VHH binders against Imidazoleglycerol-phosphate dehydratase (hisB). Designs and how they scored, part 34

Target 1, 187 residues: Imidazoleglycerol-phosphate dehydratase (hisB), of Pyrobaculum calidifontis (a3msg0)
Amino acid sequence: MSYRRETRETLVVVELVPGAVAQVETPIPFLTHMVETFLFYAGLGGRVYAEEKRRLDDGHHVIEDVAIALGRALDQLIGDRSAVARYGWAAVPMDDAFALAAVDLGGRPYWVVKAKLPNVAIGGYPLPMFPHWVRSLASEARATIHIYARGRDPHHKVEAAHKALGLALRAAVSPASGVQSTKGVLK
Below, E stands for the ipSAE of ESMFold2; O stands for the ipSAE of OpenDDE; V2 stands for 0.75 times the mean of E and O plus 0.25 times the DockQ between their complexes.

## First folded at step 18 (VHH; framework vhh_7sr4_2)

Design f6 (from z2 with S35N; at its last look DockQ between E and O 0.93; V2 from the best seeds 0.81)
Fold by ESMFold2, look of step 18:
Structure f6 (fold): chain B 187 residues (1-187), chain A 123 residues (1-123)
Amino acid sequence: as target 1 above (187 residues)
Amino acid sequence: EVKLVESGGGLVQPGGSLRLSCAASGFTFDYYEMNWYRQTPGKQRDLVADITSGGDTKYGDSVKGRFTISRDNTKNTVYLQMNSLKPEDTAVYYCATREYEWHGDTYEVYDYWGQGTQVTVSS
């Protein structure tokens, strides 16, 4: 499953391969690390490549465009959703930090990120973009995503959140039969 | 829990100097912007100085050239060096930091304040 997104500001290429090793290359070191982490814990590999054609907004476009591309590739990979568990969740500690993620693949996009963070960049990644990354991923994957993170260290909080989201997604896409809804339909 | 403790206030004559300190704990200090504010009774808190995690500084107009904010990340401490003090500098001085929760186009701000330290400038 492959997806190419090209705009005036960025190029993003995503290929998702279950069970493979992920090769991630972006112009933002912390974004690279977070995407590697997310994919590893989701049990997904393949390729994520992103480049900036020019930088006007401290990496905002490339961070968002990676989330969009990943979400679209993930939607393609999951397919019709009547054969998956639909819900997944995980709780992950990382030193002082604790993150909880929950995913519903039912088709309604929504997002909640509850993490108190400073307004700072880590490894070229402005932390205000983390909730936006989640929003773009949820929208394009047609999923509801909730993330809660607490702790003293913002790097640990955000990294733990990516680990938790990966594990939650892995659980949500696991095999199951029939539409997982008391209404017999998904939205 | 976030804890901010100011010290170094007191009584000083016009033209004098004081150095305020703020000891911080409960968060990874290096990532956080730090601020000094001051408040005179009956008025809102006024920004005195800001310092970013990277060390960039900003000052209120009334204190530029007289006050210097600095930080020591190895001691989790923010300082305010106050020189050429004037009677209008009399106030309670607060150390502060903040966190954010972003949700789309909006966000919530969480301000954390110390208890304040009194600075009084009088002849």
Scores: ipSAE 0.715, ipTM 0.869, lowest interface PAE 1.0, mean pLDDT 91
Fold by OpenDDE, look of step 18:
Structure f6 (fold): chain B 187 residues (1-187), chain A 123 residues (1-123)
Amino acid sequence: as target 1 above (187 residues)
Amino acid sequence: EVKLVESGGGLVQPGGSLRLSCAASGFTFDYYEMNWYRQTPGKQRDLVADITSGGDTKYGDSVKGRFTISRDNTKNTVYLQMNSLKPEDTAVYYCATREYEWHGDTYEVYDYWGQGTQVTVSS
């Protein structure tokens, strides 16, 4: 399945294929790397393409729009959520950094990002945008996402978080029998 | 654990110079902005100078032209060269760095401070 999002500012195309290799292209190198990392550990491949039609900011829109597109693509991929584990979590160390991510694909968007970061850009990626990226992803994927990251190196923290998130998502989308809800239904 | 250790303070005559150093550890120094603050007893702590990870500097109005902030990423050290010192520059000088925890459009600030070093300008 493919999802295309085009605005005056950006064009984003996302095609997610379970078990495939991901090809990611964005104008922000660190974003590209993070999305690659996230998808890799999520066990998702396909294509993520993003371009800036208008450079009006520091990459805010492209980062956000990529997250939005990814979230929507994920939502479509997950479907009615009747045959997935729903819950997933992972803890990932990366040198000095440690990240924990947990995902609930229950249909309710919510996000928590606990990561102390400097106000700096890495590879063109403003670190303040990391929580925004998670928020957008969670919202559009209709998922609850918790990320906790600590460490000395902000690069490691953010990357560890993406690894953990990917792994958590991978677990959450794993096959399961029946709706994983005591209510018998999910949103 | 973030650790900042200031040094270089002391007593100096008006018009004299001092060079403060702040040795940093516990975080990847080159990603972080570094700041110098100063405080006198009973008063608020004021920003003296800051330097971004990229080397951009900003100074308080009262020290512009006299103070210079710099950093050496190879030594994880930030410096404050203080020239043409005045009695009103007397204060405890603190080195600081900052982290943020963003929550969408809002954020929390986490400041890390050294123990401070006393600078006294007196005739």
Scores: ipSAE 0.835, ipTM 0.909, lowest interface PAE 0.4, mean pLDDT 95
ESMFold2 (binder alone), look of step 18: mean pLDDT 81; pTM 0.793

Design f7 (from z2 with Y110W; at its last look DockQ between E and O 0.95; V2 from the best seeds 0.72)
Fold by OpenDDE, look of step 18:
Structure f7 (fold): chain B 187 residues (1-187), chain A 123 residues (1-123)
Amino acid sequence: as target 1 above (187 residues)
Amino acid sequence: EVKLVESGGGLVQPGGSLRLSCAASGFTFDYYEMSWYRQTPGKQRDLVADITSGGDTKYGDSVKGRFTISRDNTKNTVYLQMNSLKPEDTAVYYCATREYEWHGDTYEVWDYWGQGTQVTVSS
């Protein structure tokens, strides 16, 4: 399963394979690392490739488009959501940082990111883009994502959040019997 | 817990100099911009100087050319060198750092302040 997104600004290709190793390549080192981390803990491999066709900003479009592509690929992977646990959560410490993530694959996009961060870039990744990344991912994956992260080190906070999100997603996509809804249907 | 502790304030004559220090703890200092503000009783707190994590500086108009903000990441300390002090520079000076919480294109600001240090410029 592969998804390709191309605009004037970026080219993004995502192929997700459960249980495989992820190969991630983006022009933003920290983004690459975060996506690798996220996919690793999600138990997802495959390929994520992002290219900037036009450098017009500080990486905004690359980050957002990668999230969009990942979300759409995830949505396709999850399918009708009739045989998944639907819900997942994880709490991850990373040195001084602590992150909690929760995921609902119920088909309704929603996001909450609670993380106080400095307005700085790490490895070419503007930290203000982290909530945007989550928003885009949640929207395109048709999932509800909650992330809470705290700590002293913004690097640790963001990385812990990606670990937690991955683990939460892994749990959420775990096999389950029947539609996990009291309504009997999911969007 | 974020902690900022200012020092170096005092009484000085017009034309004199002071050097303020702010010792920071409770966060990874080198990732954060640091700022100096000042406030007089009954007035708003005004930005005096700002220094980014990369070392870029910004100054209030009234202190440009006279004040210099700097930082030492090895000591988790930000400084404010104040030269050619004027009576109108009299205020409590506060060290500050800022965090942001983004919600899409909007954000909340979380400011952290020290206790302040009094600077009095008087003949």
Scores: ipSAE 0.584, ipTM 0.839, lowest interface PAE 0.7, mean pLDDT 94
Fold by ESMFold2, look of step 18:
Structure f7 (fold): chain B 187 residues (1-187), chain A 123 residues (1-123)
Amino acid sequence: as target 1 above (187 residues)
Amino acid sequence: EVKLVESGGGLVQPGGSLRLSCAASGFTFDYYEMSWYRQTPGKQRDLVADITSGGDTKYGDSVKGRFTISRDNTKNTVYLQMNSLKPEDTAVYYCATREYEWHGDTYEVWDYWGQGTQVTVSS
């Protein structure tokens, strides 16, 4: 599954291949690392390429546009949601940090990020953008995503959260039969 | 658990100098902006100085040119060098840091405070 997004500020190309190795290239080192981590634990590979046409806001546009493109590519990849488990979750430690992620692929977009973080940039990535990245991903993937993270080190907290989200998504897209709803339908 | 411990307060004559220290633990210090605030009885805490993780500083107008904030990441310590002290500088000085929890376009702020150290400038 593939998706191309081009705006005045960015170009993003996403190709998702289950079971493959991801090749990720972005202008923000920490974003590259987090997307690699997310895809690895989701069991997804292929290609994620992003470039900036203009740097106007410390990478805000490219971070959001990568999440949008990934979300749309995921929505296409999942396809018929009657064939997946729908719910997935994972808990991941990373040294001092602990993150929990839960995903519902039922089609209603929503996001919750509960992580206390300093207002700092790590590897060119302003940490306030992490919850925005989750919001954009959830919206475009038509998923409800909850992330909870705690610990002493903000790098570890955010990285553990991406690991947990990847694993949660992998579980949520696992094969299942029939609509996973007591109403017999998903929205 | 975030813990901040101030030291170095005391009595000083007008025109004198004093150096405050704040020892921090319970978080990876290098990533955190650190601040000094001060408070007199019956008033709100006022920002005295900020220093970012990268070392950029900001000062309250009444202390610019007289006070210097600095940090030593190897000791997890932030300092306030206070020169040319005036009676109006008399206050309890608090070390502080903060965390944010973002919810899209809104956020909550979590402030962490030390117990404070008294600075008294006579007359």
Scores: ipSAE 0.695, ipTM 0.869, lowest interface PAE 1.1, mean pLDDT 91
ESMFold2 (binder alone), look of step 18: mean pLDDT 80; pTM 0.785

## First folded at step 19 (VHH; framework vhh_7sr4_2)

Design l1 (from f4 with H103T; at its last look DockQ between E and O 0.79; V2 from the best seeds 0.72)
Fold by OpenDDE, look of step 19:
Structure l1 (fold): chain B 187 residues (1-187), chain A 123 residues (1-123)
Amino acid sequence: as target 1 above (187 residues)
Amino acid sequence: EVKLVESGGGLVQPGGSLRLSCAASGFTFDYYEMSWYRQTPGKQRDLVADITSGGDTKYGDSVKGRFTISRDNTKNTVYLQMNSLKPEDTAVYYCATREYEWTGDTREVYDYWGQGTQVTVSS
């Protein structure tokens, strides 16, 4: 499965392969590391490639477009959601930080990110973009995502959150018998 | 828990100098913007100086050229060197830092303050 998104600002290519190793390349080092981390713990490999055709901002577009492309690729991978667990959650400590993530693949996009962060960039990644990244991912994956992160170190908070999110997603996409809904149908 | 502790305040004559210190704990200091504010009884708290994690500084108009904000990340400490002090500089000086929580296009702001240190400039 391959997804390509190209705009005037960015080019993003996503190929997701369950059980494989991920190769991630973006112009933002911390974004690259976070996506690697997320996919690793999600049990997803393949390729994520992003480049900036035009750098008009502080990385906003490439971060957003990577999230969008990942979300759409995930949505395609998950399919009609008739044979997945639907729900997943994980709690991850990272030194001083603690993160909890929960995912519902029920077809309705929604997001909650509770994490107090300084207005600073880490490895070229503006921290204010983290909630935005989650929003974009949730929207395009048609998933509900909750993330709660606490700690002293913002790097650890964000990284722990990506680990937790990956693990939560891994659980949510795990095989299950029948549609996991009392209504008998999911979007 | 975020904790800020100011020190170095006192009584000084006009034209004198003081150096304030603020010891920070409970967060990874290197990533945070640090600020000095001052307040007199019954008045608003005003920004005196600010320093980003990258070392960029800005100052209130009334203290430009006289005050210098700096930081030592190895000591988790922010400083305020105050020169050419004036009676108008008399106030309680507070150290502060800030966190944000974003929800889409909206954000909540969380400010953290020390207990303050009194600076009195008088002949």
Scores: ipSAE 0.735, ipTM 0.883, lowest interface PAE 0.5, mean pLDDT 95
Fold by ESMFold2, look of step 19:
Structure l1 (fold): chain B 187 residues (1-187), chain A 123 residues (1-123)
Amino acid sequence: as target 1 above (187 residues)
Amino acid sequence: EVKLVESGGGLVQPGGSLRLSCAASGFTFDYYEMSWYRQTPGKQRDLVADITSGGDTKYGDSVKGRFTISRDNTKNTVYLQMNSLKPEDTAVYYCATREYEWTGDTREVYDYWGQGTQVTVSS
């Protein structure tokens, strides 16, 4: 599934291929790293390319636009939501950091990010933008996303959160299981 | 757990100097803005100086040109060099840092404070 978003501020191209290796290129090194991490743990590859046409706001536009493009590509990839498990969750440690993510693909967007973070940029990525990235992804993927992260190191907290979100999504998009003979099992 | 411990306060003559230190632990110091505040009895805590993770500084009007904030990320320590001290600088000085959390459509701010160190400038 693919999506192209071009504005006066950014260009974003997303192609998602289940089971492939992701090639991610953005002007923000930490964003590149986090998207690579998310896709790897989600079991998704293909291409994510983003560029800035102008730098207005510490990368706000490109971070948001990548989340929007990814969310729309995910919505297309998921297709028939009655055919997937719908719920997924994962818990991931990274040194002192711990993150929990839960995903509901039922179609209603919502987001919760509980992570105490300083007001700083890491690798060109302003950390206050992390909750906004999650919000935009959840909105465009039509999903409810909860993320909880604890720890002493903000880099590890955000990275663990992306790993957990990827794993949670992988579980949520897996094929729905059915009861082979519910009537026979109950007797 | 965030822990901030100030030291270096004391009694000094007008026109003298003091250097305050704040030892920080419980978080990866390099990523955090650090601040000094001061409080006199019956008054609100006032911002004295602020330093970002990247080293950019800001000062309160009453101390600009006389005080210098600095940080040593290898020692997890922030400093306040106070020169040309005046009786009006007499206060308890606090080291502080801050975190943020987005919960739904709100932003919560978490302030962390040291216990404070007394600075007294006698006439």
Scores: ipSAE 0.661, ipTM 0.850, lowest interface PAE 1.2, mean pLDDT 90
ESMFold2 (binder alone), look of step 19: mean pLDDT 80; pTM 0.781

Design l2 (from f4 with H103Y; at its last look DockQ between E and O 0.96; V2 from the best seeds 0.78)
Fold by ESMFold2, look of step 19:
Structure l2 (fold): chain B 187 residues (1-187), chain A 123 residues (1-123)
Amino acid sequence: as target 1 above (187 residues)
Amino acid sequence: EVKLVESGGGLVQPGGSLRLSCAASGFTFDYYEMSWYRQTPGKQRDLVADITSGGDTKYGDSVKGRFTISRDNTKNTVYLQMNSLKPEDTAVYYCATREYEWYGDTREVYDYWGQGTQVTVSS
């Protein structure tokens, strides 16, 4: 699935291809790395391209616009939500850091990010924007997303969170088994 | 666990100098803003100086030009050079750092404090 978002501040193009390798290009190195990580663990590839149309000091618009475009492309890609597992979760360690992500694809957008972080930019990415990125993704993908992360290193915490979110999404979009029918049984 | 340990306090005459140190552990120091605060009995803690992860500094009005904050990321240490000390500078000095959780356009602030070091400027 593909989506193009153009504003006065940014241009974002997203093409999602299940099972492919992602080519990600953004003006913010840490955002590029995080989106690559998220897509890899979600089992998604294709292309994510973003550029700044105006000089931006903080990168806030491009970070949010990438999440919006990804969310809309994901919503289109998932399609009929009655045929997926709906829920997915993963726990991921990264050195001292630990992240847990849970996803509900039920169509109601909501977001929670519980991660204590310093107010710093890493690779051009202001860390306060991470919860906003999750919010924008959840809203446009019509999903409920919870992320919990702890550890000593904020880079590892945010990276582990992206890995966990990718794995959680991958599980949530898995085809539903017969045991989830209206008359089925659960083990 | 976040651990901050101040040292270098003591008794000094007016006009004298002291250098405070704060050894930090339990977090990746380079990413964190660091601060010095001071407190006299019965009062709230007062900001003395702040230094960002990138090295930008800010000072309380009463100490500008007399105090200098610095950091050594190699040693996970923040310093406060205190010159031209006055009796009004007598206080317990605390090293501090912060974390945040953001909830939309609001945030929660988590402050971490050392045990403090006493600075006494005799009259």
Scores: ipSAE 0.687, ipTM 0.861, lowest interface PAE 1.1, mean pLDDT 90
Fold by OpenDDE, look of step 19:
Structure l2 (fold): chain B 187 residues (1-187), chain A 123 residues (1-123)
Amino acid sequence: as target 1 above (187 residues)
Amino acid sequence: EVKLVESGGGLVQPGGSLRLSCAASGFTFDYYEMSWYRQTPGKQRDLVADITSGGDTKYGDSVKGRFTISRDNTKNTVYLQMNSLKPEDTAVYYCATREYEWYGDTREVYDYWGQGTQVTVSS
């Protein structure tokens, strides 16, 4: 699946291929690393390319637009959701940090990110944008995403969260028999 | 478990100097903004000085030019050099740091404080 998003501020191209290796390129090093991490543990490869056409802020737009593009690409990849597990979760430790992520691909967007973080940028990534990234991803993927991260090191917390989210998504998209709903239908 | 422990307070004469220290633990110090506040009994706690993770500083108006905030990341310690002390500087001085939790466009703020150290400036 390939998705292209172009605005006045950014250009983002996402091509997702299950079982492949991801090639990720963005102007924010930590964003690049986090997306690589997320996709790796999700079992997704392909290409993620982002560039800033206009740098108007601290990376807000490119981070958000990458999340949007990823979400839309994922939504397309997942399809009608009639043969996936729907639910997935994972817990990941990273040194001092611990993260739990849970995903519902039920078609309703919702997000919860519980992580206390300092107001600082790591590798060009403003940490306040992490919850925002998750929100955008959840919204466009039409998924419910819960992330809980704790620890002493904010880098470890955020990275552990991306690992957990990837693994949770991997589980959620795994094959299943029939629509995973007592209603018999999903959005 | 964030912990902040202040030290260096005491009694000094007007015009004297003190150097406060705050030893931090329970978080990765390098990423955090650190602050000094002061408070007298029955009054609100006021910001004295702040230093970002990048080393940018800001000061309360009443202490500008006299106080200097600095940090040593190798020791997880923030300092407050107080020169030209005045009786008005008498207070309990607190070290602080802050975390945030964002919910869309809203956020919750979590402040962490030390036990404080008494500074008394008197003839």
Scores: ipSAE 0.759, ipTM 0.892, lowest interface PAE 0.5, mean pLDDT 95
ESMFold2 (binder alone), look of step 19: mean pLDDT 81; pTM 0.790

Design l3 (from n2 with Y107R; at its last look DockQ between E and O 0.85; V2 from the best seeds 0.79)
Fold by ESMFold2, look of step 19:
Structure l3 (fold): chain B 187 residues (1-187), chain A 123 residues (1-123)
Amino acid sequence: as target 1 above (187 residues)
Amino acid sequence: EVKLVESGGGLVQPGGSLRLSCAASGFTFDYYEMSWYRQTPGKQRDLVADITSGGSTKYGDSVKGRFTISRDNTKNTVYLQMNSLKPEDTAVYYCATREYEWTGDTREVYDYWGQGTQVTVSS
């Protein structure tokens, strides 16, 4: 599934292809790495391309716009939610760090990120933007996402969280029959 | 578990110098801003100096030009060089760092403190 988002500040193009290798290009090296990681563990490939028309805000627009585009492409890819497992979760260690992610594809957007982080930029990516990235992804994918991360190293914590989120999403989109709700309908 | 241990405090005459050290452990030091604060009895802790992970510094107005904060990432240590000391610099000096947690659209700030080291400037 394909989605194009163009604003005064950015251009983002996303194409998602299950089972393919992802080609990711953004102007922020750490964002590129984290999106590659997320897609790899989600079992998704294709293309994610982002460029800045002008850097006005620590890369805030690019980071958020990639999450928005990716979330909308995911929503399109999932399609009829009566055919998926709905819930998925994963736990991932990375050296000192440990991350847990849980996803509900029921259609109600919500987000929780519990990770204590310093105020620092890594590879051009201000770490405070990570919770906002999750928020934008959850909103546009119409999903509830919880992420918990602990550890001594903030790079490892954020990277482990992206791995866990990818795996959780992969589990949540797994084929299943019937609407996965005690109410017989989602939302 | 974040641990901060200050050393180097003591008694000095006005106009003298001291160098404080703070050894840090329990976190990846290079990513964290580090600070020195000071506190006199009955008052809040005041920011003395701050140094970012990248080495940028800021100082409280009353110490600007006299104190220098620095860091050695290979030793996980932050320093405060205090020159031209005045009686009003008398305080307990604390090493500090902080983390943030965003729970939805709000943030929580977590401060971590050392035990403090006494600096006394007296004739």
Scores: ipSAE 0.694, ipTM 0.863, lowest interface PAE 1.0, mean pLDDT 91
Fold by OpenDDE, look of step 19:
Structure l3 (fold): chain B 187 residues (1-187), chain A 123 residues (1-123)
Amino acid sequence: as target 1 above (187 residues)
Amino acid sequence: EVKLVESGGGLVQPGGSLRLSCAASGFTFDYYEMSWYRQTPGKQRDLVADITSGGSTKYGDSVKGRFTISRDNTKNTVYLQMNSLKPEDTAVYYCATREYEWTGDTREVYDYWGQGTQVTVSS
């Protein structure tokens, strides 16, 4: 499947293929690395391409639009959610850092990111955008996402979180028998 | 755990100089903005100087041209060189750093402080 999003500020193309290798290209090195990491541990390959048509800020739009496009692509990939596990979680250490991520593919968008971070950019990625990225992803994927990250190194915290999120998503999209709801239906 | 330890305070005559140090631990120093504040009993704590992770500096109006903030990332230490000291500079000086927890359009702020070091300027 392929999803294309184009605005005045950005062009984003997402193609997700389960079990394949991901090729990611964005103008923000750390964003590229984080998306690669996320998709790798999610067991998703394909292509993510993003370019800035207009650089009006510190990368806000490209980061947000990549999250939006990924979320929409994931939503399409997941489908009606009648045959997935729905829930997934993972805990990942990375040196000094520890991250826990949990995902519910129940069709309701919600997000929680607990991570104390400095107001700085890493590899062109403003750290304030990390929670925003998660919010956008959760909203467009119609998923509930919780992320808790701790440690001394903000790079490790954010990277550990992406690993954990990927693994959590991988578990959540795993095959299951029947709709995983006591109501018998999911959005 | 974030820990900040100030040193270098003392008694000095007007026109004299002091150099304060703040040793940081418990976080990756290179990524963090560091600040010096000062406070006198019964008054608010005021910003004296700030230095970003990239080395950009900011100073309170009353200390501009006299104080210099610097950092040594190899030692996880921030410094405050204080020249041309005045009696009104007498205060407890605190080292500080800050973290944020963003929730989209909102954020929570977490400040970390040292124990402070006394600076007294008197003839």
Scores: ipSAE 0.857, ipTM 0.926, lowest interface PAE 0.4, mean pLDDT 95
ESMFold2 (binder alone), look of step 19: mean pLDDT 80; pTM 0.784

